# Miniprotein binders against q6w4x9r395to579, part 50

Target 1, 185 residues: q6w4x9r395to579
Amino acid sequence: GHCSLEGGSFVTTFDARPYRFHGTCTYILLQSPQLPEDGALMAVYDKSGVSHSETSLVAVVYLSRQDKIVISQDEVVTNNGEAKWLPYKTRNITVFRQTSTHLQMATSFGLELVVQLRPIFQAYVTVGPQFRGQTRGLCGNFNGDTTDDFTTSMGIAEGTASLFVDSWRAGNCPAALERETDPCS
Short names: E, the ipSAE of ESMFold2; O, the ipSAE of OpenDDE; V2, 0.75 times the mean of E and O plus 0.25 times the DockQ between their complexes.

## First folded at step 5 (miniprotein)

Design X7
Fold by ESMFold2-Fast, scan of step 5:
Structure X7 (fold): chain B 185 residues (1-185), chain A 89 residues (1-89)
Amino acid sequence: as target 1 above (185 residues)
Amino acid sequence: DTLREEAERLYEEAKKLMEEAIRAFEAGNFEEAFRLAMEAGRLITEAIRLAAEAIKEGDTDPETWLLLLYAEWLAEEVELFIERVAEEL
């Protein structure tokens, strides 16, 4: 199955349903028991400076108990906070430059990520058949049944898409938390 | 320990109990499977509470948010497992 993050704020799920969302935070893109060591793929969105989109993808993160791989739009790749030269290989993951404008993260566990660096930062996620019906996050359930169809058709409606996306926030959004953390700030 | 460290410890213990519950179920020990799953449910509920409290009090680490989401996933799996075990009791 294929999931894409394109044009700054458009998502096409594994069930091939497109939606647009708004939000400036880190979001769970893909979570599955098929990912080793509690792995998860996350997407970082920031405020867009270009017309017609409120937010844009700025980084993709693969997090597990062993690895915290960050691929940013500035072509910086880090693992556990350390910058890495490409190609970078770990136990089950290889990150390399596929073309002059694309990086690829290949894994041994059925997950593949391709990021387009220029002219617009975009991401493409491919998962093997073992992930069918076993995914959660912005890329959807990969089931194609009533639940995905219902949420996807409703995702065209702005309010429903926003609530769905908000349910998958992985990090705090500092501006939204100024009054919640300190009542006098 | 911090709230997150305690939540993570409880989450790992709940996972271990669920692995034991599944093995008990596969062996036909349905009452033992139920008991283990109920204990896992108690631990995971506490893990969720502690992780949510850490976030509410300003923990901005993505690992804490992932822990909360994984704990909520495990809580759902525990509930479904208990329903399945109940069919055999």
Scores: ipSAE 0.000, ipTM 0.141, lowest interface PAE 17.2, mean pLDDT 72

Design X8
Fold by ESMFold2-Fast, scan of step 5:
Structure X8 (fold): chain B 185 residues (1-185), chain A 89 residues (1-89)
Amino acid sequence: as target 1 above (185 residues)
Amino acid sequence: DTLREEAERLYEEARKLMEEAIRAFEAGNFEEAFRLAMEAGRLITEAIRLAAEAIKEGDTDPETYLLLKYADWLAEYVELFIERVAEEL
């Protein structure tokens, strides 16, 4: 299955459900028992200064008990806080420059990430068939049915993206509703 | 207006139509989502044509190349979105 994070906060889930959100936080893209060492893929969104959208992807993070790999829009790759020269290899993960504008993170466990660095920072997530019906997060549940792709972290299927997105926030960030409040209104 | 300025206006209009199409889809208004997405597809195709024409005519501004990449990305998204919406109709 394929999940994409493109442009100004457009997301297409593994079951091909498109949506957009207006958040500025770290969000869980993908959690699955198929990821080793309690692994999770996360996306960091921040306010965009000069773009066609208000928010944009600024980093992608793969976090497990052993690794915290961060790929940021400034083209720096770190693991556990230390900058790494590419190609960077562990036993199960390789991060390398695929083209002058794209980085790839390949894994031995059926997850691939391609990050476009320029002209717009974007991410593309590919998972193997072993992940079918076993994913959760912003990329959906990969079960072939889009009606429950907005399943929150509490296990509730929502009809709209806003509650779904807010439920997958990682860390202490303001909710999307708070950001939309104009102090002068 | 320059070809780039026209392409940028069409890109922005297509982007807004897609925001409306996504909202219609989320509300279960699949026919409206389809209509809006089809309209966005027409506008984005024209934006790509104008941006490419500007480059062919000698526009070397990095912003024109960025606009073409943004428009190409949105066109791909619109095509996938239309396919998904059509399954609900």
Scores: ipSAE 0.000, ipTM 0.128, lowest interface PAE 17.5, mean pLDDT 72

Design X9 (at its last look DockQ between E and O 0.94; V2 from the best seeds 0.00; counts 0 for: pae E 2.6 > 1.5)
Fold by ESMFold2, look of step 6:
Structure X9 (fold): chain B 185 residues (1-185), chain A 89 residues (1-89)
Amino acid sequence: as target 1 above (185 residues)
Amino acid sequence: DTLREEAERLYEEAKKLMEEAIRAFEAGNFEEAFRLAMEAGRLITEAIRLAAEAIKEGDTDPWTILLLRYAEWLAEIVEEFIERVAEEL
């Protein structure tokens, strides 16, 4: 399964449902019982332009009981607040520079994250088949049905991206603004 | 913080009870599986309450919110399991 976070604050879920939002917050991208130590992948969005409503991805975070790995647009990788030289390894996770413009986080538990640092900060999440039907968050539920990909943190399918995205906020922050899924806007 | 720590403790115990319930179910001990799952449900309900209260009292740590989201999801799994076990009783 593939989930992407691309320029213009576009998200495409594991079930290929696209949407767009703008918000200044940390959001839960992916939670799953397949992630060890109650892990989750999170996305941090912040202001990106002169408009009051424009935001973009500025960091991706893997958070668990053991680790808080942050990959940010300043190209610094930290774990639990401490900067790390690449390649960086834990028992289950390796973070390394894939190319001059891309970093990769590979894991032993079926999660892969590729971060494009330049020209635009973007993220690509890949999960193995064991995650089918066992994910929640902004990347959707990975059940092969796009009609329920906007499942909130309360387990309720919503018809609008705005309500769905707001339910996955991981902090005290303003509500997200929904935009059309038109790739040109 | 203290509310978060207790919520985490209850959530972890509920997970342990569910692991035991699943093992009991696999062994054909359906009454034991049901009992363990019901207790897990009680603990997870309290864990959810405590995590939500911590957030209401100003805990803004993303870990606390993640804990709540996992606890809520476990509660759904427990409910489904209880229904599945009840079919065998």
Scores: ipSAE 0.407, ipTM 0.738, lowest interface PAE 2.6, mean pLDDT 85
Fold by ESMFold2-Fast, scan of step 5:
Structure X9 (fold): chain B 185 residues (1-185), chain A 89 residues (1-89)
Amino acid sequence: as target 1 above (185 residues)
Amino acid sequence: DTLREEAERLYEEAKKLMEEAIRAFEAGNFEEAFRLAMEAGRLITEAIRLAAEAIKEGDTDPWTILLLRYAEWLAEIVEEFIERVAEEL
């Protein structure tokens, strides 16, 4: 299955349901028992330009007990807060430059992430068939039925994208991440 | 130590109990499967409470929220499993 984060704030779920939202924090994109050590993909959104009604993807995070891999629109890749040169390899994950404008995170557990760095920061998530019916988050539940793709973190199907998105908020807003190194002068 | 750390320990213990419950069920030991699943349910309910309390008290770590979401999912799995096991008793 395929899930995409495109055009700043548009999402197409694994069941091919498109929606748009407005958000300025970190959101759970994908969680699944198929991910090792309670892993998850997360998406970080912030304001786009000067308009408060426009938001855009600024980073994608893979978080587990062992790893916190952050791929940002600044083309910086970190793991557990340390900058990494590409290709970067762990036991089960490899992050590498696929093209001059794309990075790829390949895994041994059926998850693949491709990030477009420019002209617009975008993400594409591919999961193997073992994930069918076993996903939650912004990418939907991958059960072949689009009517329940807006299932909140509490297991309730919502008719609107805004309630669905808010239920998957995972803290940490980009404004806090851009805080100055020296807190006081 | 912290609410999050305690929730995490309870969540991990509940997962182990559910693995044992599933193995007991597959072996036809329905009473043992039920007992293990009920214990997992108690632990996961407490893990959810502690994780939610940590968030309410200002824990903004994405890991804490992810832990809560996985604990909630495990609670659903436990409930469905208990219902299935009860049909065999």
Scores: ipSAE 0.314, ipTM 0.719, lowest interface PAE 3.5, mean pLDDT 80
Fold by OpenDDE base, look of step 6:
Formats: structure tokens, sequence, C-alpha cells
Structure X9 (fold): chain B 185 residues (1-185), chain A 89 residues (1-89)
């Protein structure tokens, strides 16, 4: 399964459903029992302009009982608040520079993350087949059905992205704006 | 303990009970599996309540929210398991 965060406000789910939203919060991208230590991948969005429609991804966070790994747009990598030099390795996670413009987080548990630093901060999430039907969050439920990707944290399938996205907030933030738009447009 | 810490404790205990329940089920001990799962359900319900209360009272730590989400998910799993075990009783 492949999930992408592109263009500042575009998301494509594991089931290949594209959508757009504008929010300035931290959101759960991926929650799954397949992630050890109750792990989750999160995305931090912030205002990038003067209008509400000018939002962008500014950081990606992997959070678990053991780690809080933050990859920020300024190329700083931290774990539990401490800056780390690359390549950085934990028990089951390795963060390293893939290219001059890309960082990668590799894991032993079937999660891969590639972060494009320039010119636009973007993220690409890959999960193994063992995650099929066992994911929740903005990346969807990875069950091959796009029509139920907008399932809220409370298990309610929404027709639009706004309530769906807001349900996966990991903080107290304003409500997100949503638009059904092709990320490739 | 804070509300979050108490919720975490109950969540972990519920997880352990469910692991035991699954083992009991696999061993054909359906009554024990049922008992354990029911207890897990009780604990996880309280964990959810406490985590939600923490958030309501101003806990803004993303971990607290994540804990709540996993506790909610575990609650679903527990309920489904209880239904499955009940079919064997």
Amino acid sequence: as target 1 above (185 residues)
Amino acid sequence: DTLREEAERLYEEAKKLMEEAIRAFEAGNFEEAFRLAMEAGRLITEAIRLAAEAIKEGDTDPWTILLLRYAEWLAEIVEEFIERVAEEL
C-alpha cells in the first residue's frame, strides 16, 4: 500500500483515493496493530500563506511508546526531542539520507517512509501486505475499497473529507477545509 | 497517577487479558476465554473514559490522543472476540 502527501495539501490513500484538505494541525496518518509499541505515523501541517487555503506539510512524526521521531522541513531529525545525526538507528528504525533532497525512514516491521525535502516538503508512505485491512487514519483503511476511506476515528464513513480529516486530529486545532481534487491537477 | 497514566495502565492490563483470553480460546477453554475477555472489556471501557476525560481537561499530548484511539480499537476487538467465544459456549 502506498499513501502520499503531496503539493502541500493533497493526499492519496492506500486505496488510491485522492483528496485535498487545508488544516493546521497534527493528524494521524497511519494507525495499525501491525506497528509495534502502539505506533503511529503523523503529519504536521501549518499555514504557509495568508489565506486559509495556503497550508503545507511541515513535519512527519513517528510516535510510539519508545520513540518520537520527527522529520521536519528544515531537515532536522529528532527523537524524543533530541537532535540526531544521520544515519540514525534505533532497535527497529533507521533514518538516513537517501539523496540530497530525500530522507528515508526504514523499519523492520513493514513500514517505509520517504520524505522529499525540496522543492516541496512531501511524504510517501509504504506499508507491507500484512497491513491490508488493518490501517486507520488519513491514509485510509487499505482494504481495496475507496468508498469507505473516509472512515472517521469513531468508525463512521463520511462522504466528504472535512469531518474525516478532523476526526484524526492529534491536537486541539481549528477545523480543516476540504476539497475533492485530483492531486495531479 | 494522572488520568493518562491510569488510562495507560488499564489499557495495558486489558491487552494482557486479551492475550490470555486468546490463549484460552485456542486451548478450547471457552468459559475462561469469555471471562477474561469480559474483564478486558471492563478495563478498556474505563481506559477510554479516563483518556477522554484527560483530553477534555486539557491534555494536549498527541500520545494521549493516540492512546485513546488504540483503546477504542481494542474495545472493538474485544467485543468481536466476545461474540466469537459466545458462539462456542
Scores: ipSAE 0.827, ipTM 0.917, lowest interface PAE 0.5, mean pLDDT 94
ESMFold2 (binder alone), look of step 6: mean pLDDT 88; pTM 0.870

Design Y1
Fold by ESMFold2-Fast, scan of step 5:
Structure Y1 (fold): chain B 185 residues (1-185), chain A 97 residues (1-97)
Amino acid sequence: as target 1 above (185 residues)
Amino acid sequence: DLKRELEWLFLRIRYLVWEGKYDEAKELIDKALELARKYGDEEIVLFLRFLRIAIRYLKEGKTEEARKLMEELLKEAEERGDQVIAEFIRRVLERLE
């Protein structure tokens, strides 16, 4: 299955349901029992700095017990807080430059991430068939039914993106205050 | 690294809740709350308190006790200006009626 994070805040789930949201937090993209050592893929969104109503993807994070791999829009790759030169290899993960504008994170467990660095920071997540029906997060549940793609972290299917997205926050979110004062809200 | 430990605990708690392993989740929530308060991440504190109420009361059918605790948490979230968590709690309270 394929999930994409494109433009400022456009997402297409593994079941091909597109949606857009506003938010400036770290969100869980993908959590699954198929990921080793309680691994999860996360996305960091922040303000554009020009308008309070604009947000954009600024980093993608893979977190497990062993590793915290961060790929940021400024082309820095870190693991557990230490900068790494590419290609960077661990036992099950390799991060390398696929093209002059794209980085790839390949894994031994059926997850692949491609990050576009320029002209706009974007991410593309591919998972193998073993993940079908076994995913949760912003990328949806990968069960072939788009009507329940907005299943919140409490297991409730929502008809709209706002509560779904908010349920997958993974950290401090000052965006809560800014959303209430946003002139476009 | 306090922040790193908190991030991992939060993911583990969410995984356990998803698997229906509420007893294990309860134990880790208390630890995560202690670390979150030390780190000063008040939003994650409110969310963990929300999860604790949901797991210990709603999932066990103690609906009226859960309602009272959720109403208390909602007031605190509103006082802090956390409208995202406040809205989420309101939606849960709406379903309890």
Scores: ipSAE 0.195, ipTM 0.574, lowest interface PAE 4.8, mean pLDDT 75

Design Y10
Fold by ESMFold2-Fast, scan of step 5:
Structure Y10 (fold): chain B 185 residues (1-185), chain A 97 residues (1-97)
Amino acid sequence: as target 1 above (185 residues)
Amino acid sequence: DLKEELEWLFLEIKYLVWEGKYDEAKELIDKALELARKYGDEEIVEFLEFLRQAIELLKQGKTEEARKLMEELLKEAEERGDQVIAEFIRRVLERLE
């Protein structure tokens, strides 16, 4: 399964449901019992550098009991607050430069992250088949049904993206605002 | 909630600093100072005054002097266990050029 986080706070879930939002927070992107050591993938959003009325992805975080790997839009990679030179390897995770504009985080447990650094900071998440029906967060539940992709942290299916996004906040932040997926202006 | 509003202001201040919008960043710091003084939080007031000084150094192109001041503020925040201020300073420093 594939989930994408693209410019202007556009998200396409594992079940291919697109949505857009306005938010300045750390959000849980992916939680699953398939991730070792209580692992979670998180996305940090903040005001856009182009327009303060828009928000954009600024960092991706992989957090487990052992690791806090942060990949930021300024091309800094840290683990547990310490800057790391690439390629960076742990027992189960390798972060390396795939191309001049892309970093990759490869894992032994079926999760792969590709981060585009330029021209726009974006992230692409790939998970193996063992994750089907076993995911929750901004990337959806990966159950083959898009109608319940807005399942909140309390297990309730919502009809709006803003309520869904707000339920996956991992910080003390303002409420997310709903945005149109195709603004014509 | 003062702490809640400060966290939001810090997110925006960080981005203004990263974009080189130092005057706008100082305006938000001044707002944070008004809030901290109104609530009598002298520790946060002192931090914000030094932060404002660091931003002024950045505006003047004295990037290394600003970096050193911010690194001192980070050390103090870490020693006090203030994770909100420590994380804010680390994020600002990440993109300081």
Scores: ipSAE 0.000, ipTM 0.100, lowest interface PAE 19.0, mean pLDDT 72

Design Y11
Fold by ESMFold2-Fast, scan of step 5:
Structure Y11 (fold): chain B 185 residues (1-185), chain A 97 residues (1-97)
Amino acid sequence: as target 1 above (185 residues)
Amino acid sequence: DLKRELEWLFLRIRYLVWEGKYDEAKELIDKALELARKYGDEEIVLFLEILRQAIELLKQGKTEEARKLMEELLKEAEERGDQVIAYFIRRVLERLE
């Protein structure tokens, strides 16, 4: 399965449900029993430079009991707060430069992350078939049914993306905007 | 269901504690307290109040005092058969070394 974070604030879930939101928080992108050491993938969103009402992806974080790997839009990779030279390898995770504009985090447990650094920061998440029906977070539940892709952290299927996104906040941040309207339109 | 709602709040609280974001963790504990009071679960209210105190100790750098409080909470949760709270506290304790 494939989940994408593109165009600053667009998300496509593992079951191919697209949505957009405007939030300034760290959100749980993917959590699963298939991730070792209680791991989770998280996405950090902040206000974009072009508009105070727009937000964009600024970093992706993989957090487990042993590791906190941060890949940020300024092209810095850290683990547990310490900057790392690429390629960076742990027992189960390797972070390396795939192309001049892309970094890849490859794992031994069926998770792959590709981050586009330039011209716009974007992320692509690939998970193996063992994750089917066993994922939670912004990327959806990967069960082959898009009608429940907005399952909140409380286990409730919502029709609105903003309630879904707000339920996956990893911090006490402002609620995501339900709808952004261009004030000049 | 109260237990399901607490499970996901605890997941978020755990990641905040792991990141050292103790004030944000306490704010989520306050949300859990409101939920527990609404359901009238006095035992969970007590657990959450003690958890909030442990997080405050972590914020102050009193890690050993916080660890002892959390170990007592883990013991109580295990004696009650409360797997959600036991799992949460166990995972927080593992990262505090």
Scores: ipSAE 0.000, ipTM 0.258, lowest interface PAE 12.3, mean pLDDT 74

Design Y12
Fold by ESMFold2-Fast, scan of step 5:
Structure Y12 (fold): chain B 185 residues (1-185), chain A 97 residues (1-97)
Amino acid sequence: as target 1 above (185 residues)
Amino acid sequence: DLKRELEWLFLRIRYLVWEGKYDEAKELIDKALELARKYGDEEIVEFLEWLRQAIELLKQGKTEEARKLMEELLKEAEERGDQVIAFFIRLVLERLE
């Protein structure tokens, strides 16, 4: 299955349901018992500029008991807070430059991530058939039925993308406040 | 469904703790406390208050005090037969160094 994060905040699920949202949070993109060491793939969204208050993908995170791999829009790759030169290899994961504009995270457990760095930061997730019906998060449940792709963290199928997306927030997002030009510290 | 709501909150709390986002983790614990108090589950309230203390110690850089408190919570969860809470604590402990 294939899931994409494109054009700022546009998502296409594993069951090919497209949707768009506006958000400034870390979201669970993919969680599955098929991921080793209780792994999860997460997407970080933030405001993309001062002119129009649009939101866009700024980082993708793979988090497990052993690893916290962050790939940011600034083309920095870290694991557990330390910057890594590419290619970077662990026992089950390799991060490398696939093309001049794309990085790839290849795994031994059926998950592949391709990140486009330029002209727009975007992500593409591929999972093997063993993930079918065993995924949850922004990429949907991968069960071949698009009518329940907006299944929230509570297991309820919603009719709107906004309620679905909010249910997959990994933490508390900032309140909707006016942008400050000079924060105190 | 209280059990499912609490399980999802614990999952998010674990990830925030792993990311070092202790203030956000404490806010989710506060939401879990509201749910546990609403349903009158005094045992879960007690566990969540201790968990909040452990996370505050982690925020202060007192990792060994937090580890000790987490190990005590794990023992209590195992004695109660609460596999969800025991599993959560084991995963948090594995990343404390």
Scores: ipSAE 0.000, ipTM 0.267, lowest interface PAE 11.0, mean pLDDT 75

Design Y2 (at its last look DockQ between E and O 0.02; V2 from the best seeds 0.00; counts 0 for: pae E 17.1 > 1.5, pTM O .775 < .8, placed apart)
Fold by ESMFold2, look of step 6:
Structure Y2 (fold): chain B 185 residues (1-185), chain A 97 residues (1-97)
Amino acid sequence: as target 1 above (185 residues)
Amino acid sequence: DLKRELEWLFLRIRYLVWEGKYDEAKELIDKALELARKYGDEEIVEFLEFLREAIRELKEGKTEEARKLMEELLKEAEERGDQVIAEFIRRVLERLE
């Protein structure tokens, strides 16, 4: 299973459903019982240009009861707020520089994250088959069917990406309509 | 599909060994054995049985014995042209060297 965050605003789910959104917030990208210690992968988006409505990916966060690993576009990696030199290891997670432009977070529980730092900050999520049918969030539910990939945090399938994305906000963020509306510009 | 599953398990086993989580690595090696038997690849089954022994040696602090065993496994994989196994072993050895 592959999910990608590309071009600043594009997402492709584990079931290969593409969509685009703009919003300034942290969103739940992947949550699953297969992630230990109540783990979740999150994506942080912020404004990306001179247009008031465009946003792009600025960080990816892995959060569990033990760790809060942040990989940000400034190329700094932190765990629980402390900057780390690479390679960085915990008991079940290793973060290392794969190439001059790519970082990799590898885990013992079947999650792999590859982050492209340059020229554009992008993220690629790979999960093992034990995750099939057991994921939720912006990467979808990984059940082989694209018709229910826009399932909200309340378990309701939506027809639009905006309602689906807003349901996965992980904080007190302004609604996407306020930040994305620019009729005049 | 079974081939993709085996490659995924090999990736996970490699990182567990790098992290020193030998008991978890053994559990995944046992899962890989189950799939290799279903896949019908006797050479991967034999490899995994020896890898399991090498992991036991690492857990017991016998790093030099484990390295020698893995070097033998690497030579055999390279001789028969098994790039999947050879690459896996090379990556494991990178952190033991």
Scores: ipSAE 0.000, ipTM 0.107, lowest interface PAE 17.1, mean pLDDT 77
Fold by OpenDDE base, look of step 6:
Structure Y2 (fold): chain B 185 residues (1-185), chain A 97 residues (1-97)
Amino acid sequence: as target 1 above (185 residues)
Amino acid sequence: DLKRELEWLFLRIRYLVWEGKYDEAKELIDKALELARKYGDEEIVEFLEFLREAIRELKEGKTEEARKLMEELLKEAEERGDQVIAEFIRRVLERLE
């Protein structure tokens, strides 16, 4: 399964359903029992301009019981708040530079993350077949059915992206907007 | 499903505590309390009330006091066999160490 966060405000789920939103919060991208130690992948969005439609991805976070790995748009990689030199390796995660503009987080448990740093901060999530039907979050449920990708954290299917996205907020942030993409975002 | 809702709230609370966003964490605890009261789960209500106090202490920089409180809550949860609450507390304590 492949999930992408592109263009500042566009998401394509594991089931290949595209949608867009404008929000300034941290959202759960991927949660699954297949991730060890209560692992979860998160996306941090922030304002990129003055309008509400000017939002963009600014960081990706992998959070587990032991680690909080943050890959930010300024090319800084941290774990538990401490800056780390690349390549950085934990027990089952390795973060390294793939190209001059791309970083990669490789894992031993079937999760791969590629982050494009420039010109636009974008992220690409890949999960193995063992994750089929066992994922939730903004990347969807990976069951081959696009019609139920907008399932909220409470297991309710939504018809719009806004309520779906809001259900996966990590914190108390303003409601996400489903508007046309601002060229500056 | 109260369990699903609480688990989700617990995850979010843990994240916010990790980020030092104690005010937001408190807000989610309040929501959790509302749910727990609605369903009449007194044990979870009691736990959440103590958790709220622990978060307050963290906000005030009283980390050791908060840790001690959490340790006590963990012991109680384990004695009751409440794995969900126990696991949540363990994860929070790991960040406080």
Scores: ipSAE 0.318, ipTM 0.744, lowest interface PAE 1.4, mean pLDDT 89
Fold by ESMFold2-Fast, scan of step 5:
Structure Y2 (fold): chain B 185 residues (1-185), chain A 97 residues (1-97)
Amino acid sequence: as target 1 above (185 residues)
Amino acid sequence: DLKRELEWLFLRIRYLVWEGKYDEAKELIDKALELARKYGDEEIVEFLEFLREAIRELKEGKTEEARKLMEELLKEAEERGDQVIAEFIRRVLERLE
């Protein structure tokens, strides 16, 4: 399955449901029993430089019991607060420069992350078939049915992206702005 | 469903603690306390009050004191057969190095 975070504020779930939101928080992008060490992939959104009502992806975080790997729009990679030179390798994770504008985080457990650094910070998440029906977070539940892709942290399928997104806040942040837009409009 | 709401709050609190974001963790513990009080779950209320104390100790750099308090909370949860709280505490403890 493939999930994308593009254009600053657009998300396409593993089941190919597109949506947009505006929020300033760290959100659970992907959480699953298939991730080792109680791991989670998180997306950090913050205000864009020119508009208070617009937000954009500023970092992607993989957090587990042992690792906190942060890939930021400033092209800095850290683990547990320490800057790392690429390629950076742990037991199960390797972060390396795939191209002059893209970093890749490859794992041994069926998760792959590609981050576009320039011209716009964007992220692309790929998960193996073992994750089918076992994911939750902004990337959806990966069950082949788009009608329940907005399943909140409480297990409720919502009709609106803002309620769905707010339920996946990792931090104690204000609710996302009431400005949900259809990606086609 | 109190159980599901608390499980989600515990997951968020654990991640915040792992990130060293103790003030945000305390605010989520306070929200969990409001929910537990509303549903009349006295055992969870007591747990959350002690958890808040442990987080305060972590913020103050008293890591060993916080670890000891959390180890006592783990023992109590295991004696009660509360696997949700026990697992939460184990995961928090594994990153306090």
Scores: ipSAE 0.225, ipTM 0.639, lowest interface PAE 4.6, mean pLDDT 81
ESMFold2 (binder alone), look of step 6: mean pLDDT 78; pTM 0.738

